Miniprotein binders against a7tqs6. Designs and how they scored, part 7

Target 1, 250 residues: a7tqs6
Amino acid sequence: MNEDGSVCNKILIAFQDNDQIANLKESVLGEVFRLDKANTNHDENIIKGLTWSTKYYEVRYDLYVDTFDDFEEWCKDLISSEYDDLREVLSGIIVIDSYTMEKDKIDQNKLLGQLGSVLQDKFFVFMNTNKDISQDVIDELNDDNSMQLTSDSGNSVEIINYHNVSNLKLNQYNEKIGFERVREIIDTCEWSGGHRVQTVEAKADSTDVDLESVFNRLKEARLKYLEIEDEDEREQFALEISNEFAEFLQ

## First folded at step 17 (miniprotein)

Design qR4
Fold by ESMFold2, fold request of step 19:
Structure qR4 (fold): chain B 250 residues (1-250), chain A 100 residues (1-100)
Amino acid sequence: as target 1 above (250 residues)
Amino acid sequence: MSTEELLEELQRLWEEAYSTDDPEKFRELLERMLELAQEAMELAENTEDPELREEFREAMERLIKFIQRAIDAVDNGDLRRARRYLMWIELLMEIYEDLF
């Protein structure tokens, strides 16, 4: 709950209904949310009073668990204005479904973009169950999705492979993949009402790094990056920002 | 009933609906929830502040709409969709709690 009493800190997770759904629920709810000891059958739609803990903070949240047959139908409902109040209280959405590269079917990427456009400051994860899509393809899709961001939303879907066929922990850019990446996204999402966890061995001098200033600078850089239309200028800008942040941390 | 008592009864009916496996009982509980939400919308007319009155009315219209969709889903034999709307009804009641 926000300090003004408004509702916040809800996560929506939705599974496409298929003959693997029991395994998918057990795996995802267990690995991402640590819900091995909770009831997680098809009838359980709401899990309240969960705690998300990191090295730096602890926050309370509620998990809303949905199932659907058709992604297009489900997605169009959530996009509609009737869901504005519901979307506002979400910290983010996780969808578990099979990603398709086939262009002669429903344009899944268009729907993902449309839903992402109404999720300002909310994470949006599409956890892909299609074993035929390699991590390199996933990385390219995510790069393309980021390039279509507008200054209005600042958010895009991140597609994450559910299956780790290579057993690698990192992609070609040394970024986390799979469940670890999902947890990382949740670790860094916009929560409300959390409190800091006091740790001794992970002490950092807060006077050397103003996290609020760094966060604001990242938001400004993102907006400027989106305004640059030339790809070469974008790459140069991104490099300059990366170098600047490396200097801040030294 | 006071608005606070009305919300408590809505929450009680919601919990019964959430826990039942009987589609007939489930539908009956949804109908009772619908009646209470309609009663709440009538109480909105007594709100002194016009802006708060409009906020309460809009909130109850949304809640009524989702309850009606849950009932329609039961009538169409789509119990999964009805359960989805019940899930959303819970969240709407939480979001609108301060208006009661």
Scores: ipSAE 0.850, ipTM 0.943, lowest interface PAE 0.5, mean pLDDT 82
Fold by OpenDDE base, look of step 18:
Structure qR4 (fold): chain B 250 residues (1-250), chain A 100 residues (1-100)
Amino acid sequence: as target 1 above (250 residues)
Amino acid sequence: MSTEELLEELQRLWEEAYSTDDPEKFRELLERMLELAQEAMELAENTEDPELREEFREAMERLIKFIQRAIDAVDNGDLRRARRYLMWIELLMEIYEDLF
């Protein structure tokens, strides 16, 4: 519990139960959440008291680690009304599985869409382990999904490739990919107010920084950043946002 | 027991269930948790505030459902699923802590 008695921030990460993904679990937890092998008891489903740290803030969160063999069954549970209260306290969900482009598996995309629809204010990431899907294809899928988000009807899943075949750190649009993109998404997620601690660098000036306003601005900035097609404009916008937050923290 | 005492006992049983590798012991602990959650529902009827009473009832019904699902998973030999539901039971207890 937070000091105010509120529920701590929660993140759910779920892995497909196969040998390939089992081997990736440690890497994903290490790269995204900076968890060392020593801190990840393979059998621990709940990791409490973690700290998410950015340039602007630190927040406490708990990590819930799940494993599924049937994605449909897993999704149906989370979509159900029985999980309403659980979804409410989640900051977001990360799924690690093989994305399927096969037309006959329309079921995966449908399920992702349904789950996204009930996760309106939550981040939702699908980290693809299928090496046959290029970054260009992923970018197109994300663009198509983002265009569907213009309907008030929910948060779309962002698909992120686990494997970077090109060894590039950025996609064709100069956007972060892989673990860096996952981290960027989490950096901009909605955190509960009770555990927001400004970093020492952020603490220097005004005690009156409405952290909620900062987070909202980060969200807005992210959305605007994604809408900018020009790379130079994106970089300039990112700089402006960085400066805005630096000034806001001054 | 008071509702607070029930929550404390539920939390204790949950910790034991989370720490056990014995499926039979795990099932036994879940059954005890189910009994406590049912007792908590009965105590909820004594709540004077009807809105709080209803909220507490609904919370306990959710808790009971997840406990039962964990039991069913154990009975089906699906310990992974049982542990998933155990994970969610912990979160539910945290969410509903103020209702006890």
Scores: ipSAE 0.801, ipTM 0.918, lowest interface PAE 0.6, mean pLDDT 83
Fold by OpenDDE base, fold request of step 19:
Structure qR4 (fold): chain B 250 residues (1-250), chain A 100 residues (1-100)
Amino acid sequence: as target 1 above (250 residues)
Amino acid sequence: MSTEELLEELQRLWEEAYSTDDPEKFRELLERMLELAQEAMELAENTEDPELREEFREAMERLIKFIQRAIDAVDNGDLRRARRYLMWIELLMEIYEDLF
């Protein structure tokens, strides 16, 4: 529990149960959550007492690690009303699976949309392990999904490629990709019970910086950033946001 | 037994279940958890505040449901699913801790 008696932040990460993805589990947990092999017992579903640290804040969270063989069943459970209380305390969900563009698996995209609709205030990431899907295609899918959300007030899944096929650190829009993008999404998620990291230079007045206000601003900034199509405008916006938060820390 | 004592016992049984590799023992522990959750629900009927009583009842019903799903998964030979529900049971106990 947090100091305020609230439930500690929870992140759910779920892996498809196949040999290909099983081999990626350690890498994903290591790159996203900075977990060492020693902390990732293959049989442990709950990893407690983790710390998420940024330049601006530090929060405690627990990681729930799940595996599924049937994505539809797994999604239906999480979408159900039985999971309402559980979803409320989740900060977000990460799914590791092969994304499919095949029409016969329309079910995956539909399920992702349905799950996203009930995760409106939570981060939702689908990390694609299918190497046949280019970053350009992923970027287009994310753009299309983001545009739909502006109309329907839902949170969309962000699809992220596991494999950096292009060896690029940024996509065509100068956005972070891969694990760095996942981390950026988590950096901007809504947290409970976080504390501001006082950097030594930011001895400025202990105004009760409402951590909630910081998180909300980061979330808003993320949304606006995703709406910018021009690379130069996007870089300028990122700089403006960086400056805004620098002032907030002063 | 007080509701607080029931929660402590539920938590103890959960830890044992979480650490158990034997499906039969796992099932037995889940059955005991089910019994305790049912007992907690019965004790809650003595709560004078009707709103708190209803909240606690709903919480216990949800907990019972997840425990039952874990049992059903074990009975079906789906230990992965059983452990998933066990994971959620832990979180439910944390969410509802203040009700005990």
Scores: ipSAE 0.809, ipTM 0.922, lowest interface PAE 0.6, mean pLDDT 84
Fold by ESMFold2, look of step 17:
Structure qR4 (fold): chain B 250 residues (1-250), chain A 100 residues (1-100)
Amino acid sequence: as target 1 above (250 residues)
Amino acid sequence: MSTEELLEELQRLWEEAYSTDDPEKFRELLERMLELAQEAMELAENTEDPELREEFREAMERLIKFIQRAIDAVDNGDLRRARRYLMWIELLMEIYEDLF
């Protein structure tokens, strides 16, 4: 909840219904949210009172778990104005579904763009279960999606492969992939009501660091990285950001 | 019944609906929730402040619409969609709590 008492800090996660949905729920809820079968009924639609923790902050949030058959129908509902109040209280959305490169399925990309355009300052992740889409193609899609965002107040979808066929931990740009990338996005999203966590590793950096400033800097760095076209410049930018973040840790 | 008492009963019925596996009981609970939301909207007509009255009316219209969609989903045998609307109803009640 915000300081003014308004509702906030909700995450929507939605799974396309298929014969692997129980396994997908177990894997995603476990790996991203640390919710395994021992502590969570994976058939719940609402999981309240969760805590998101990093070495720098801790925040309370609630998780809303949906299941859908048809992505087009589901997405169009979420885009509609009757969902405005519901979208406003979200920190972000995660969709788990199969991404298609088929020429006659271009409407999926359009829908992702439309939903992203109404998600002001909220993360939007599409976890792709299609094993036929390589990480290089994912990276290209994410770059293209960022460039096609036409709303100044919106956010572009980030497509993240559920399957790690390559067994690599990083993409060609030295960026995290898979579940670790999803967790990184949530680590840096626009939370409300978080509080600082003092750790041994952050002891030397125990200054009055503005939590909102750190979040904004990390989000800004992500956006700037995605805008850089030249690979050498991207790598140099990533190194500069890593060094800047280390300075916050000092 | 005050609007605050109506919200408390709505929340109680919601929790019962969320917990039941019986589609017939689930539908009965949704119908009861619909009646309470309609009663709340009728009581809001007595609110003196026109801005608060309109805000509450719009909130209840939205809540009623989602409850009716949940009922329609049950009647179509689409319990997963009905549970989705019930999930949204919970969040709408949280968002609108201060209006009651």
Scores: ipSAE 0.852, ipTM 0.941, lowest interface PAE 0.5, mean pLDDT 83
Fold by ESMFold2, fold request of step 19:
Structure qR4 (fold): chain B 250 residues (1-250), chain A 100 residues (1-100)
Amino acid sequence: as target 1 above (250 residues)
Amino acid sequence: MSTEELLEELQRLWEEAYSTDDPEKFRELLERMLELAQEAMELAENTEDPELREEFREAMERLIKFIQRAIDAVDNGDLRRARRYLMWIELLMEIYEDLF
């Protein structure tokens, strides 16, 4: 993340070109970014001045919309050093394409791992359009990807099924799936220039909170706080953490 | 032209290129952008701070490279790729704005 006020937040979203691309763009841009045909031309490559809002904050961002024929070619370009400056200003990348479990899946998985490695602290979502891949398989893939990347300090791709064939809102581990998970990832990414939108009003006098869980969360927050170099971002993080733990302690 | 005037003209040409549907006009606008970026790199010789001069030169080399790739894509009949490079050129100009 650059210095405060240097470059507006940027998200890259890229669609593999296919017969369903118009429907995919309408669905994904609408559900994730709240960009319907009434307020956005889905053929634009650049959509400036958007607002991402949660109950905790609002932030400004720009959306870069790409299309490609071949994921391997597209991905190799983005991995190359010539794109270092471009990758550095992104908050994250979303790719919409078909994930394959067949003989050439090793090439796709390697490219996803390589792109994730150069993205580091940026979110990376692969929205899978292949209906033949169950949520349980997705969960296993994401667990494997997370295990491989944790030894490198980088960020791993998260694979998310576009199609919710089970009609469930949560997976077997009680975690969000589909568009709700994509929005959750964006909600929690490292933005610059965000501001708190709501005042903390709830005070918990007592809860059924596991004290070990609270301690572990506090430890994680402290480690994250020490890793943040930008003073304004550090102050915002400290405020959010203080608010969160005020609900549990006082 | 001053560096500020060069950036303003680059941005104006970019907007015209982004809005046109005519591949021949699109290519002409990219060529004019290439000439401006090359002029900007020549102006880097006037920067007294050697670190800032090198930073500006490297930025313009990158911008020139992406503009040339957009032109090459047009010449290969790959307008989608050319439009992708134009998208990236916009972001590069935003990243490098403070150098002008």
Scores: ipSAE 0.849, ipTM 0.942, lowest interface PAE 0.5, mean pLDDT 82

Design qR4
Fold by OpenDDE base, look of step 17:
Structure qR4 (fold): chain B 250 residues (1-250), chain A 100 residues (1-100)
Amino acid sequence: as target 1 above (250 residues)
Amino acid sequence: MSTEELLEELQRLWEEAYSTDDPEKFRELLERMLELAQEAMELAENTEDPELREEFREAMERLIKFIQRAIDAVDNGDLRRARRYLMWIELLMEIYEDLF
């Protein structure tokens, strides 16, 4: 609980329960959340008192680590009205699983769409462990999904490849990929207001940057980014936002 | 028991449940948690403020549902699912802490 009595920020990460993904769990937790092996007891579902630190802010959060063998069952639970209060306190969800391009894709995409519809204003990431899916295909899927978000239907899932098959640091649109993209999404997520501490580097430049204004701007920027249908406009907007925040750091 | 005492006992039982690898003990602890949540719901009926009473009732009903789902998961031999619900029970207790 925050000092103001509010519930601390919560992130849910869920892994498919198979041997391949089980081996990735430590890597994902280490790369995304900077958790050491010592802090990742294989059986621990709740990791409390973590700090998410950026150049602009630090926030406290708790990490909930789940595993599933049936994605449909797992999604249906989270979509249900019984999870309303739980979803409300979540900052976002990360799913680690194999994205399928086959007939099962329809069901997976449908479930992802349904879950996204109830995760309004929450970050929602699907980290794909299927190596057969290229970054170009993922980029296209994300573009298609982002265009669907312009419909009243809620937040789209962003699909991110676990493996960088292309050895590129950026996608074809000069966007971050892999763990860096996941971290970028979390950097821009909605945090509960209680424990935003300006980082020491941000304290040195005495500009009273209202952290709340920065967060709101990041949120707005994210929403606008998702509304842009044109790829060139999206790239330009991302550059503009990056420059806007770079100027704030100058 | 006061509602605060009930929450403390629920938290204690949760910690024991979270720490056990014995399915039978785990089930027993969940049953005790269910009983406490039901008792808490009954105590809520004595709340004078009708809005607070309703909020607390709804909270306890939700908690009861998740505890029951955990029990059902144990009974079905799905310990992973049971632990998932146990995880959510902790979060529910945190969300509803101020109601106790």
Scores: ipSAE 0.801, ipTM 0.918, lowest interface PAE 0.6, mean pLDDT 83
Fold by OpenDDE base, fold request of step 19:
Structure qR4 (fold): chain B 250 residues (1-250), chain A 100 residues (1-100)
Amino acid sequence: as target 1 above (250 residues)
Amino acid sequence: MSTEELLEELQRLWEEAYSTDDPEKFRELLERMLELAQEAMELAENTEDPELREEFREAMERLIKFIQRAIDAVDNGDLRRARRYLMWIELLMEIYEDLF
C-alpha cells in the first residue's frame, strides 16, 4: 500500500505463450523495467516493490507478469465487468505478441480496440514481435488509431515494434521507437499515490530537457495538485513542484 | 474469527499457494481460501450499515469467483490459468483490504 493507504501502482505485462515470445521475455523485462536477471524468476507472476525513476519523479509499483495462449480469451476476461476493480488499479497494460495484418485476423484489432476502450486512463501498449511489419506501417497504424480516437473514446493501443530492423533510433516523425518509446509512455502515465520528487541533483551538462517530458510532468503535477484536498499537503506539493522546476529555470 | 483474522489467514494461504509447485497441495490451499471467503461473506451479513454490507458482500463474491476459477483451472490441468487467477486474487485482497 502507498503511504496514503491507496493501492500501490500496478503494471500488467502479458506474453504470448510460444517459444518465440518466451525467449524475448527476459529482454523485454530487462529493457523496459530494468530488471536484473537475478530478479526475473521466470516463474514469478508478481514482482513487488519496484521503483520507476525519471528525471522528475520516483514512484513505486508492482509488476504483474502474465502469459496467454489464446489472446481472445485473455482479452475477453480483462474486458469483462468482473475485472472492473482490477483495471481501476492498473496503471497500464503491455502485451507482447505478433501483430497480424491478415484480413482474416480482424479479431486482434477488434479486441485491441475493445480493451483500449475500457482502459481510458491507462497506458496500453502492444509490442509487436512480427518482423514482417515495418516501422512505417506501425506509424501509420498508430496514426490511424489516434485519429479514430474521438476526444471521448478511451485510450487507443499504441503498437510498438520489438525489433528495430533499420537500426534507427527514431521513426520518420522523429519520435522514439521500441523500448525507449515504451518507457516514454510509462514515464507519462498516470500514477497513483505520492510521487517522490527526485531532487534532480543538477548534473548541469545535458541540456536536452525534453520539453515534452516537462510539460507532461507539469500536467501530472497539476492533476495531482487538484486531487489533494488537504490545503497543507497541497501547499507542500506545490512547493515541491516549484522546487523541482526552479532547478530547470536556473 | 474476526474479518481481520480471516484476511490474515487468506493472505497466509495465498502465500503458501503461490509458493507451491504441487498441484494437489495448490488445490487444497485454494479450497481452504474458498472456505474462508465464504465464511467472510457470511460474517458480512452481520454488518449494520447496509451500504458497507453490500460492498463487502460484492467484494467477497468477486473473491470467491476468482478462487473458484483458479480451482476449476487446476482441475482442468491448466496451471497457467490457475496461477493467473491466483495473481488476481492477491490484487483483490489488496483492493478490498479496508473492507475487512
Scores: ipSAE 0.809, ipTM 0.922, lowest interface PAE 0.6, mean pLDDT 84
Fold by ESMFold2, look of step 18:
Structure qR4 (fold): chain B 250 residues (1-250), chain A 100 residues (1-100)
Amino acid sequence: as target 1 above (250 residues)
Amino acid sequence: MSTEELLEELQRLWEEAYSTDDPEKFRELLERMLELAQEAMELAENTEDPELREEFREAMERLIKFIQRAIDAVDNGDLRRARRYLMWIELLMEIYEDLF
């Protein structure tokens, strides 16, 4: 909850209904949110009172778990003004579905752009289950999507392969992929300070670390990263930011 | 009933609807929730501040619309869609809690 008492810090995760959905739920909820069958009934739509923790912060959040048949229908609902109040309280959205390269079949990329636009500073991840799409193609799609961004009024979707076909931990630009990238996005998203908790025990008795400043720096770094058009300069900036926060961890 | 008591009863009915596997019972609970939301909107007419009255009315109209969609989904045999709306109804009740 925000400082002013308003509702915040909800994550929506939505799975396309298919014959693999039970396995996808177990894998994604377990790897991203640390929710296995011993902790959580994966058939629940609402999981309250979760904690997201890093070395810098702890925050409380709630997880909303949806299933859908048709992405186009589902996405158009969420874009509509009837969902404005619901979108406002989200920290972000994760969709698990098959990404298609077939232009005539689904106008998926346009809908992803529209949903990203109404989400503003909130994260938006599309976890792709289509095994036919290589990591290099994913990297190009994400570069193309970020180049369409012209203002801070929206976010581009980040497409992340669910399957690690190449068995690599990093892409060709030394960026995290798969579940680790999803967790990195959540680590660095704009959580509301109204529900944030004190620094973990190692920092509990100290006031020399300004956690709000760290959150603001992470947000600033993300916005600056998105503004950089040159790929080499973008990679150098990401390395500088990673080293900066690694130094603060030390 | 006070608006706070109406919210408590809405929440109680929501919990019962969330836990039942019986489609007929599920629909009955949604209809009772619809009646309570409509009663809450009628109580808004007694609010002295016109801005608060309109804000509460708009919130209840949204909540009523989602409850009605859940009922319509049950009537069309689409229980998964009905439970999606029930999920959203829970979040709307949380968002609008301070208005009650």
Scores: ipSAE 0.859, ipTM 0.946, lowest interface PAE 0.5, mean pLDDT 83

